# VHH binders against tRNA dimethylallyltransferase (miaA): the designs that were tried, part 14

Target 1, 307 residues: tRNA dimethylallyltransferase (miaA), of Elusimicrobium minutum (b2kdr9)
Amino acid sequence: MTIIIAGPTAGGKTDLALNLAKLIGGEVVSVDSRQVYKYLTVGTAKPEGEYKNGVYNVDGVNYHLVDFLDLDKTYNTGSFTADASNTAYNINKKGKTAIFAGGTGMYMQSYFGGMDVLPKADQALRAQLADIADKEGKQSLHKMLSEADPESAALIPSGNLHRVMRALEIFKLTGKKASELRTNGFADISQNNFMVYIEWDKEELNKRIEIRTQGMFGGMLKETQDMLAKGYTRNSPGLRSLGYAEVIDFIEGKKTKPEALERIVILTRQYAKRQRTWFARYKNMYKADGSALNAEQILAEYAAWKK
Below, E stands for the ipSAE of ESMFold2; O stands for the ipSAE of OpenDDE; V2 stands for 0.75 times the mean of E and O plus 0.25 times the DockQ between their complexes.

## First folded at step 2 (VHH)

Design g9f (from g9 with L105F; framework vhh_8ghr_2; at its last look DockQ between E and O 0.02; V2 from the best seeds 0.00; counts 0 for: pae O 8.7 > 2, unsure alone 63.0 < 65, grease 25.4 > 24.2, placed apart)
Fold by OpenDDE, look of step 2:
Structure g9f (fold): chain B 307 residues (1-307), chain A 122 residues (1-122)
Amino acid sequence: as target 1 above (307 residues)
Amino acid sequence: EVQLVESGGGLVQPGGSLRLSCAASGFTFSDYYSIGWVRRAPGKGEELVARIYPSGDSTSYADSVKGRFTISADISKNTAYLQMNSLRVEDTAVYYCARFYEDDFSYGFDYWGQGTLVTVSS
């Protein structure tokens, strides 16, 4: 049994997820690209907790895929999908409900809907294709594309060699057509999964973001100072998370505190907007009012959904 | 290899128009990435001018260019554009095309072009 909780940053997803978990004996799987990093808690809005017996625990609830990655390491959609699969399997094996909670839309989509991962550039293959173009002409290469992927060939002029080669590269490496990967309709994961979206009035959310940012700054400052003292830099992947660059600028005297705060608020609002846009693609979500979140109501809706 | 190549820069008079292009290679415009235009004026820091999510056609603009500049993308050509109208002297800068991961809290661009110079002068 799986429940998905989505929503914008500062929307209350974490609290709702925890409350649900407590009610049904579930565990939470974080769907957040930044909460994975160790020691970055305040800036990423990671719930406070501690590792017990190898599992991060928040107020008695097992909270997965948080606080495990070094700041100099990178984490991607593929990594998440793999880890989430293992985590969900283990949760289900215990007979518990997995509650996926987070705002990283791409991660959510990858795990529940599958995403076609485009292959990395193959320089050797590109060289071969380039040779064909040089020896036989660009039209020859385009003809190859037309045979492999007619739709791409129709859209890509023969003179656009780099696009022709890329489309062929995708086909040769994966056996899939670039056109199919492009048109592969955004799978609506809300059709087959109970998905909750926490909805806020835009102005109210903006105010929440402002207040939260003000409250977080001191904690972020301390976190950042600690990480810098440990030898991490602004280029460390973890510290490239939203807001930390501004804090570093403040530490270095490049920005005043008010300037840093203002910038963080702007960036956070922009991110929230992008999140809303992303999740608006899902047409079968239960929309929960952020100002009146109730875990019992969500469970009732879930029960209705299962019928 | 991921590559972004800007073109279309040049000298223009105040009130004039230019259209910049950013040809991307090594990756495909998709829901995974956003494309942005960043400019660097002499003696000034970097400013994000405009951003687009190609698959959803979602756009954002800096206040300084809102109503004058338009960012767009042609997925079939894997190219992004910046239409700049009503150009001002203060728009003089090197304009860079850059790529972002869409759902990443990351502050930074992972790839940049070489830049194209836009000079607005009477």
Scores: ipSAE 0.009, ipTM 0.348, lowest interface PAE 8.7, mean pLDDT 87
Fold by ESMFold2, look of step 2:
Structure g9f (fold): chain B 307 residues (1-307), chain A 122 residues (1-122)
Amino acid sequence: as target 1 above (307 residues)
Amino acid sequence: EVQLVESGGGLVQPGGSLRLSCAASGFTFSDYYSIGWVRRAPGKGEELVARIYPSGDSTSYADSVKGRFTISADISKNTAYLQMNSLRVEDTAVYYCARFYEDDFSYGFDYWGQGTLVTVSS
């Protein structure tokens, strides 16, 4: 009893998740590395809500894994996986559907697909490379790596035989440089989970990001001023969320308002591009048109998917 | 500049214990890195044995070692440890210390130590 909603920032994920939850009596689990933080609502695009019965509630829907973490605390895939497991278990044992909604691809991958980052070894290839190292020296393997994957060769000392051999093995097995691969193993979580991806035309999304960022600035400024007054700093983990460093630069006179806004828009568009690239790796998602989202249609697809 | 140096390997009898150390330099522990111990038996694949996020004390273990191995870190020494108890012949391997990097959309092992051999034999 799980639905996954993925999509870019400014893409309509929250509204879709809330509409789905209302239609089926489900609850939402946020998949966002920054909405976990207390106090930072506007700049993280956290849906406005209030606590009811100890649970953050948005428009009548229980909305989990938002607004609970102090700005001085860190959050990572390990934290998310533990919290999501407990939350999903409790939602499902009530007979309700857990609707995971967000744009933090690594959190979704970690929870639904695991983090097996070690490719299977090829013993015959390893023997060949070891023989070259024994006969011709470690520098010969490093020269091979320099020809195949110069960026890895610049980072890997010639004396670190394991890493040199590993990078060469990846290249020979996949045809891709180790510097181009982000994982040694990747489970396509859309194969075994009903997953919706909200699609947007790139130009239209970029316009939505610009408009939203311009509208956010005043609220981000107030949040940032309040947090600095409470003793938090630019080094507090929560204030390292996208955009807050630029607002601090404005407060400190290092940037004008237009300069800070322009920088935040650029960074947000880059973040959205990273989201598109990440989620394109999942091949069995139901693709929803962001300009015409239809929660009833998506529920019909979910029902058919369940069989 | 980033370096990981393992120590503490050796020969031990079944049921015995060893403590492995991984001294890190060229970076400071943060919420973006974890330290992992990866082992490789001769002719076998790699197995991620344990991971720790030193700044947050979050840990995870392979099922094959749960209850027997404990990963820890000393942030002031920039060093991670693997305490290996109740060792079995199957634990025989070269053990590598490795840095795992992650953010919202990227991850991987980007730096590895040289490895230290652990042999469990009577």
Scores: ipSAE 0.395, ipTM 0.651, lowest interface PAE 2.2, mean pLDDT 86
ESMFold2 (binder alone), look of step 2: mean pLDDT 78; pTM 0.794

Design g9w (from g9 with L105W; framework vhh_8ghr_2; at its last look DockQ between E and O 0.03; V2 from the best seeds 0.00; counts 0 for: pae E 14.0 > 2, unsure alone 63.2 < 65, grease 24.7 > 24.2, placed apart)
Fold by ESMFold2, look of step 2:
Structure g9w (fold): chain B 307 residues (1-307), chain A 122 residues (1-122)
Amino acid sequence: as target 1 above (307 residues)
Amino acid sequence: EVQLVESGGGLVQPGGSLRLSCAASGFTFSDYYSIGWVRRAPGKGEELVARIYPSGDSTSYADSVKGRFTISADISKNTAYLQMNSLRVEDTAVYYCARFYEDDWSYGFDYWGQGTLVTVSS
């Protein structure tokens, strides 16, 4: 039992998700590559909350996959897929609906599309495959691929040694065909999942982004100063989150406050545009007017979407 | 299907320069994943030489090429570039453009191009 809420930054996803969760007794799972980080609350627009019984709680709702990762750690689609699977299982085991809310489209694609985590490169195996290609020719490896994964072999030219070797590596390391894994990389996840997309007039969204950015600068500055004092740097994965490099430039005297703010606004508007472009690939979303969000109406649409 | 098409390889003398291009289709550049250049010399393993998150301006380089290679992107053309300066014989390899997804592993590339040969020889 799952509801997906997608939309641009500053678009109202958090409020909608919380309202839905309150109406049906559900829990929220954040789909955001930046809100996972501890310490960075204001600059990532992480919903303000407190821990209750070991779970981050926002206005009475359990809110998962926020505020848990150290700034020196990376987070990616593989990490998200594993964490989301465990989280959704635990929510559904309690008989509750998991409400996935966020703007990180690739994370949604990875989890809901069934994208498997690709194995790490195995240099010993790659050396073995390279030796075969050197001694017996690229066509010999392609024949091996044809036996292991005929769909990949049909799509990968025998001259593309790297793609042939990678597909063979995946099969040898996991027992899974690469064609099965990669097919879900382009699946329209809205065909089998109830997805809501929050639409905004572009000019209105740009205004919301500007207002939010101006309002958050002070808190973002304090967060950044605190993290630098703890020994983190501009190269720490968490401080690569949108806007923090510009705040660091301000702290270091490379930009004035107006210059840093203007740049953050521009980058955030560009990010919102990229989110719109990404989500345009999903053809079966329920499109909600961002200026008139109605959780009761969305629940009615969810009920109708189910048989 | 996601495709990555490399171009710009060739023969060059030591100390020379080349510019590689990677045209992407089937996806739009985003700050959620990056494009990387991976090279493979004959009989050797793969080396990630550079990567970029095109919309985030975030880049990284292998120590072997730092200061000599520059990765860049033009998001309006959905194309990434590798400017290779001060080339050495050791840079001779097939260069692959790849789409990086990052899990807890260092080489999580899910889509690869066909490769373009760079030969550095006197």
Scores: ipSAE 0.000, ipTM 0.205, lowest interface PAE 14.0, mean pLDDT 82
Fold by OpenDDE, look of step 2:
Structure g9w (fold): chain B 307 residues (1-307), chain A 122 residues (1-122)
Amino acid sequence: as target 1 above (307 residues)
Amino acid sequence: EVQLVESGGGLVQPGGSLRLSCAASGFTFSDYYSIGWVRRAPGKGEELVARIYPSGDSTSYADSVKGRFTISADISKNTAYLQMNSLRVEDTAVYYCARFYEDDWSYGFDYWGQGTLVTVSS
C-alpha cells in the first residue's frame, strides 16, 4: 500500500505523514530534493531525528531518503526515482505501508508517473563527468551532451550541472537518450494513487512562512557556519538550497539580517506558489484543510478510496 | 540554441485588450519546466505576472492581474500566450517571456526573451 502526501512548503506535510505512519505502522519516504543533505536540518525543515541501525528515525518512525547525502554531492530526479524504488520495495517486503511525503513535484511525477526505468546512479561515472566539468568547464560537459542528446542539451542549461550529468549518465550507461525516455504526455498520478494535497489559504500560508523563517534563521546561521568551517562553500550543491545563500551573504556582511530574512521569505513564498501550481495539475487529489489536519480522517478517506 | 521571442505588444487605451505571444525555439515544451511572463515597469522592479506548465495547463497569477490576464500554451506550436484584458495604466511595462525549471533552486528564470513593450495610455 502507498499513500502520497503533497503540499506546499510550511504546509504541515511532515507532521501529517508521521502521525499517519504511527497510526498504521507505516514508514515515510521523503520526497524533497533538499532534505537529502546531511547536517542541513533547520534550513530544509527536515524533521529532527537520528540514524538507528542504518535508518533515519523520527520519533519512532523510519523516515527514508533524508540526511544521507554529502553537501558536495549532487542529487536529481533519476537518483530519487531509483532510491525510492528500492526503499518502497523494502518497506513493502516488511508488510508496511509506504507514505510518500514531500513537496518536490518533479520527484513525485518521476516515481509515480510511469517514466521509463532509468539506470541507477553511477558514482564513478559521475565523478568522471564532474572532473571534466572542473577541468574543462561546464560548457565542455554541455557540449558533450549536445553531441549525444541534442534535445536534452537544448532543454538543460549548461549551468545546471547535475541535470547535464544525469542526461549524460543515462546515455553512457544505456545508449539511450534521456530525451527519448521522457513521456510527452502528462500522467495524472492521482488517478491511480491515493494522493492527499494539503491546502492552505494563500494569506495564511504566507504568514506561516514569515513566522517560520524568523524562527529558523538562527538555526540556519549555525548550520551554515558549521558547514563553511568544514570547508564547504556557497557553491556546494547542498548550500544552494533555498535560504542558505542569503545566510552566507549575511555572514559575509553583504546583507543585514533583516534584508536576509526578507529575501528568504520572498523566495519561500515564491516556491510555495510554484508548488501549488505544479500540484494543481493533478485532478483527483483529496484536498485536506491545512488548518485542520487529521491523520484519522485521512485514513478514513483512504479506506473509502480503496473500495 | 534556446530562444524566446515575444510579440504582440503595443499602445492601447485603458480598458483595452492585448494578446502577447512567446515563441519558443531550441527546445520543446515539457513537464519539467514552466513558462512565465515577467514585466518591468519604468522605475519599478520585476514582477512575475503569470506562470504556466505547458503540459497539464496548470496556471498561476499575480494578484495584480488576477481575473484580467490569462496565460495559455499551445504545445503543438511551442508557443505561450498572455491574454490581457481590462488593461490599466499601471500595466504599462516591458513584458518578458521566461523559462524556469521546477527542480532548479535558482532564484530566477534561466532563459528570457528580449521583451515586448506594452503601453496603456489614454
Scores: ipSAE 0.016, ipTM 0.346, lowest interface PAE 7.0, mean pLDDT 87
ESMFold2 (binder alone), look of step 2: mean pLDDT 78; pTM 0.798

Design z9o (from z9, 13 letters changed; framework vhh_ozoralizumab_d1; at its last look DockQ between E and O 0.01; V2 from the best seeds 0.00; counts 0 for: pae E 21.8 > 2, grease 25 > 24.2, placed apart)
Fold by ESMFold2, look of step 2:
Structure z9o (fold): chain B 307 residues (1-307), chain A 121 residues (1-121)
Amino acid sequence: as target 1 above (307 residues)
Amino acid sequence: EVQLVESGGGLVQPGGSLRLSCAASGFTFSSYWMYWVRQAPGKGLEWVSEINSGGSSTKYPDSVKGRFTISRDNAKNTLYLQMNSLRPEDTAVYYCAKVRGYSGYDLFDYRGQGTLVTVSS
């Protein structure tokens, strides 16, 4: 009893997941590498909630794998896989459906497809690489890969940030090029799981990202100021989440508010494109129109899929 | 100006121990992940250890795991590598390193001048 909701950032995944959970008495499991962090609610687009009986609750729905990790800790696919396995077991043991909702394709692949065949992912190293990509663009990471492992760079498109980062991570952790190591680890997880992908027109999504980013800046600023006052820095794993470095630049006088917002919008649009590219690899998803999401229709599709 | 100064290398017998130090200046040391890398004659750079900014997480390749220990003292802006059970294959110039932010072209762009470790009978 599992439903997977995937889609780009700002695409409506959270609202759809909550609506589905209310209709069937299910519980949501967040698939997001950044929403795990405590304190960082607005800037990670974590749904606003409160704890009930020790579980984060959003509008009457238990919402798992959010808001539990200190900013000085790392989180990776291995951590996610272990946490997701335990969480899904407990939800299903209660007779409820686990609704996995998020945009971190590598986490979905790791849990549902067993992707982690090589050295375990190092989320702190990925946060460092993601910071470089966020500030310099994903093409700069691909150039780094070209120097470290040119054969992998030839095979991995520059827009596939997750694979570029994985190849760099393998090189960093083992000293060997990923091209010298072979795996057969990718699986189309949509073949054996009911998966919904929220589709958006590119221009519409870009507008949604801009509006959302403008609306979240004040909350991101307060969160960032509070964390800096506690002694966290731009290099703390949690503050490597998208947008926080740019807010820190604003706080330090290195950027004006419009400059920081413009950069965050650019980086968020780049992230949304990477998500779209990742999920395009899954061939059996139910594709839902983001501008007209309908939870009852999706449940009807789930019922038909189960037959 | 980022400065990294390695010390503590020297000639040692197989099975011996050395402790390397790296004095850091010109940046907020406690904010950065730090690395030890080495270069044996005729080989490329090999990472040897990694430590996060707070010192709570460390990593090592299999070639040195169990023999080498990275540590840091953020109050003294100093990085350390304790090397035990040294082998002739550990002979190399050892560098402490930090990654260059915003570059995208060279993960270990900042490293010191290195300290030579020679393990021979």
Scores: ipSAE 0.000, ipTM 0.103, lowest interface PAE 21.8, mean pLDDT 83
Fold by OpenDDE, look of step 2:
Structure z9o (fold): chain B 307 residues (1-307), chain A 121 residues (1-121)
Amino acid sequence: as target 1 above (307 residues)
Amino acid sequence: EVQLVESGGGLVQPGGSLRLSCAASGFTFSSYWMYWVRQAPGKGLEWVSEINSGGSSTKYPDSVKGRFTISRDNAKNTLYLQMNSLRPEDTAVYYCAKVRGYSGYDLFDYRGQGTLVTVSS
């Protein structure tokens, strides 16, 4: 048994997931690309908890795929999918319900939608492609893409080196065109899974984001200072998480506190918008009112859905 | 069976007001976002208003924003649309709509028979 809880940042997903888990004896699987990092709790809105016997625990609920990755490590969709599969297997083996909760759409889609196993990033290959771009220019690389996958080349500007490289990487590693992989159709994971989306009024969500950001700043500051003291830098993957760059700017005297806060709010709102856009593609989600979230009601809807 | 029955349409002069009602049955009304949509002659279906399950959140397209107000009474399983400052371009059949199943987006699979609103001098 699986339940999916999706929604925007600052939308209340975590609380809902925890409440639901408590009601049904479930465990939560975090679907968040940033909460995986150790020590970054406040800025990533990771629920407070502790590791017990190798499992992160929040208020008596096992909460998986959080607080385990070093800040200098990268985590991607492939990594998540693999870890999620193992986690879900273990949860189910225990006869418990897995509750997937998070706002990282790509992760959600990858796990539930069976995204063609996109090849893992090959650093060596990327280095080679980067070298070509440096020596021969971005246009040369785009030309390579045009030859390998004209459809992708038509959609990706030559100036977007990252996308060009990724498309080429896919082709070189798999022999398949990135464009062909895109056409395999978007699988609506909400058709075969009970999926909840927490919906907020735009203005209300914006207000929530503002309030939350203000409340988080002090904690973020402390976290950031601690991480910097440990030798991490602004280039550490974990500190590239939303808001930490602005905090670092503040620490360095490049931004005032108000400036940093304002920027974080803007970025967070933009992220929330992107999340909404992503999840809007799923056509069979239960639309839950963020202002009136009720785990019992969700369960009732789930029961109805199963019939 | 999901049933939606619209009422309250009629002929009104420009600048006038109408209040539409929709009686809902066959589903847990209070658990669903509800919508008003309209179809003008020769035009496609147009989204007019959205309201969340509890009624605390409403949305409107720019075409009707500031003029129309959606509301609901969950105890009565009834959806409302207050239309003020009506314009000739508001002439259409208005439908109360529910998205298919547990979908919260885009597809208005369940609609009533509609109620005709004609705005004309």
Scores: ipSAE 0.241, ipTM 0.662, lowest interface PAE 2.9, mean pLDDT 90
ESMFold2 (binder alone), look of step 2: mean pLDDT 82; pTM 0.831

Design z9w (from z9 with Y105W; framework vhh_7z1x_3; at its last look DockQ between E and O 0.53; V2 from the best seeds 0.00; counts 0 for: pae E 5.3 > 2)
Fold by OpenDDE, look of step 2:
Structure z9w (fold): chain B 307 residues (1-307), chain A 121 residues (1-121)
Amino acid sequence: as target 1 above (307 residues)
Amino acid sequence: QVQLVETGGGLVQPGGSLRLSCTASGFTFSSYWMNWVRQAPGKGLEWLSGINSGGSSTSYADSVKGRFTISRDNAKNTLYLQMNSLQPDDTAVYFCAKVRGYSGWDLFDYWGQGTQVTVSS
C-alpha cells in the first residue's frame, strides 16, 4: 500500500505524513530534492530526527531519503527513483505502508509515472553547456553526449547544439538517457494512486511563508556558517538549495538581513507557486484543507478510495 | 490532542522582567522545535524566538535579541521565555507555538490561548 502526500512548501506535508504513519504503522519516504543533504536541516525544512540503526527516525517513525547525501554531491530524478524503489520495496517487505511525502513534483512523477515526464528546460544548465561549447567546441559537447547517451549522440549531429544540449540536460537532470525517455504524454499518477494534495489559500500561504522565513533565518545562518567552516562553498550542490545563496550573501556583506529575508520569501513563494502549478495537473487528488489537516480523515478517504 | 498552555504573563513596569512558561501535551515535546510568538493589538503575529528540539540551538528576532532568552526542559515538557528589559512595545499576547513537520522552520500550526504581557508605567 502506498499513500502520496503532496503540497506546497510549508504546507504541512511532513506532519501529515508522520501522523498517518503513526496511525497505520507506516514509514515515510521523502520526496524532496533538498532534504537529502546532510547537515542542511533548517533551510530545507527537514524534520528533526536522528539515525537509529542506519535509518533516519523522526518521532518514532522511519523517515527515508533524508540527510544522507554530502553537500558536494548531486542528486537527480534518476537517483531518487532508484532509491525510492528500493526503499518502498523494503517497507512493503516489512508489511508496512509507504507514505510518500514531498513537494518535488518531478521526483514524484518519475517514480509513480515512470519516464513519461521530461524535465523542463534548465536555463542555468544550458548556459553552462553553451559555455562549454563555446570554449571547447561543439564536438566536445557531442562527445559528452556520446559518453552519456550513445544512442542520442548517434542520432543528433554535433552541429545541432540545441538538441545536443537538450539531451545532455535530460541526462544531467534525470540521470536517464534521453533516448530512453519517450514522452507518451503526461501520466496522471493520481488515477492509480491515492494522492493527497494539501491545499492552501494563496494569500494565507504567502503570509505563512513570510513568518516562517523570519523564524528560520537565524538557524539557517548558523547552519550555513557551519557548512562554510567545514569547507563547503557557495557552489556546493547542497548549498544551492533555496535560500542559502542569500544567507551567504548576507555573511559576505553583499546583502543586508532584510534584503536576504525578502529575497528568500520571494523565492519561496515562487517555488510554492510552481509546486501548485505542477500538482494541478493531477486530476484525481484528494484535496485536503491545509488549515484543517486530519490524518484520520485522510485514512477514511483512503479506505473509501480502495473500495 | 496537542495542547499548549502559556503562563507567566502580567503587568510589569518598563525595565522589568517576566518569565513565561509553556506546558506542552498531546505530542512528543522533545521532538519538536518550539517557538515564541506574540501579537499586539491591531498588529500581526510576530515571531520572537525559536529553539531546537534538544535545546542546543536558539534563534531570536532582532527586536528581542539581547533581552529575551528561550529555553526548554524536555523532561517537564516545558518551554520558557525569560524576558528582560521589557518595554512598552513589548505589550502583547504571547504564544508558544509548535511547528508542523517536526522542523523548527515549518509553519506554526499549534499554539495555546496565550498569556497577556503588559508593560506600562
Scores: ipSAE 0.026, ipTM 0.464, lowest interface PAE 4.4, mean pLDDT 87
Fold by ESMFold2, look of step 2:
Structure z9w (fold): chain B 307 residues (1-307), chain A 121 residues (1-121)
Amino acid sequence: as target 1 above (307 residues)
Amino acid sequence: QVQLVETGGGLVQPGGSLRLSCTASGFTFSSYWMNWVRQAPGKGLEWLSGINSGGSSTSYADSVKGRFTISRDNAKNTLYLQMNSLQPDDTAVYFCAKVRGYSGWDLFDYWGQGTQVTVSS
């Protein structure tokens, strides 16, 4: 029901994910900490799309978890895990495959690693906890959570019954805190999930990053000027996305255009290296040649993996 | 099989004009952003211009803005670069390039064999 497409920035993840979605009637879930932001399209490489029936649509494919967050908001692994869970549920409920595509390894680890180690929902236990909340109040459940898992209690509002109950359910079923299970050792998510990693020769990818950065600078400049005019600043969470500080330095006269371009290229190459290092920790990925991606071949590998 | 074929290069005097064409096959041309890049002798690749899927949005490098015009004919699967006021520094091999991603900014993935443009007296 789930395919994971991982790879470095500028590596072809979006194209592969869309081609796969078209072939199997799937939908894409973006795994990118920056494409969530509205307004920032060029600098985040957000795929070109339009809203259809309230959902961002790219070339006929529903594309989730992009283009919804204001620049003054933060987005983190907790936010992603909650949004991804809801999104995947709704896609699968329609009988469709969820194709997770992105390069934010920490988000993938948080969602898929947490899912692999957390116990399945227990409806009898949830009913029991709901009954306690009904008879003794939501604050009573939060107090129970405070005793069982104080770290989770500090993060979960007492009024959020769903999350309080989930944390208590985990404790009852495992004897361990939800916070302990989430912070315990690294899980290799490629063991239990079909995961494709797009491989690139380092020199080829670096060349592509340079060309891409040259091409996108003008659009980044326009975006940044517009956002500054709206009152956003270099401290706005969205404008801390890669490259925007350098464009702001150019606008303010602190850097020349060549200096800003050089910095953006360096930072992008460093980001791509961090992505390679992160994903190297997953030992059972199907490795695809980035220079010769083939969606039908990937589907054949998925079919074989399921057997 | 994806194929991009550039034509229209040649020798031109300074101040002259050329029109480059790039014929695409093996993919849905109208769904992808297209770009022109060039490589002067002994230099790295330089991005020149890009055009979105429908042709409504174009962008240019400062070095060619006002002199070069990118366009596309989706019915003919053809990308164009009109090059005016050519100077010796425009001498290069010119490539059309397909971006793999639908944003135009995900991946420069395919480019043609290139066509030589030489500007000299």
Scores: ipSAE 0.211, ipTM 0.682, lowest interface PAE 5.3, mean pLDDT 86
ESMFold2 (binder alone), look of step 2: mean pLDDT 82; pTM 0.834

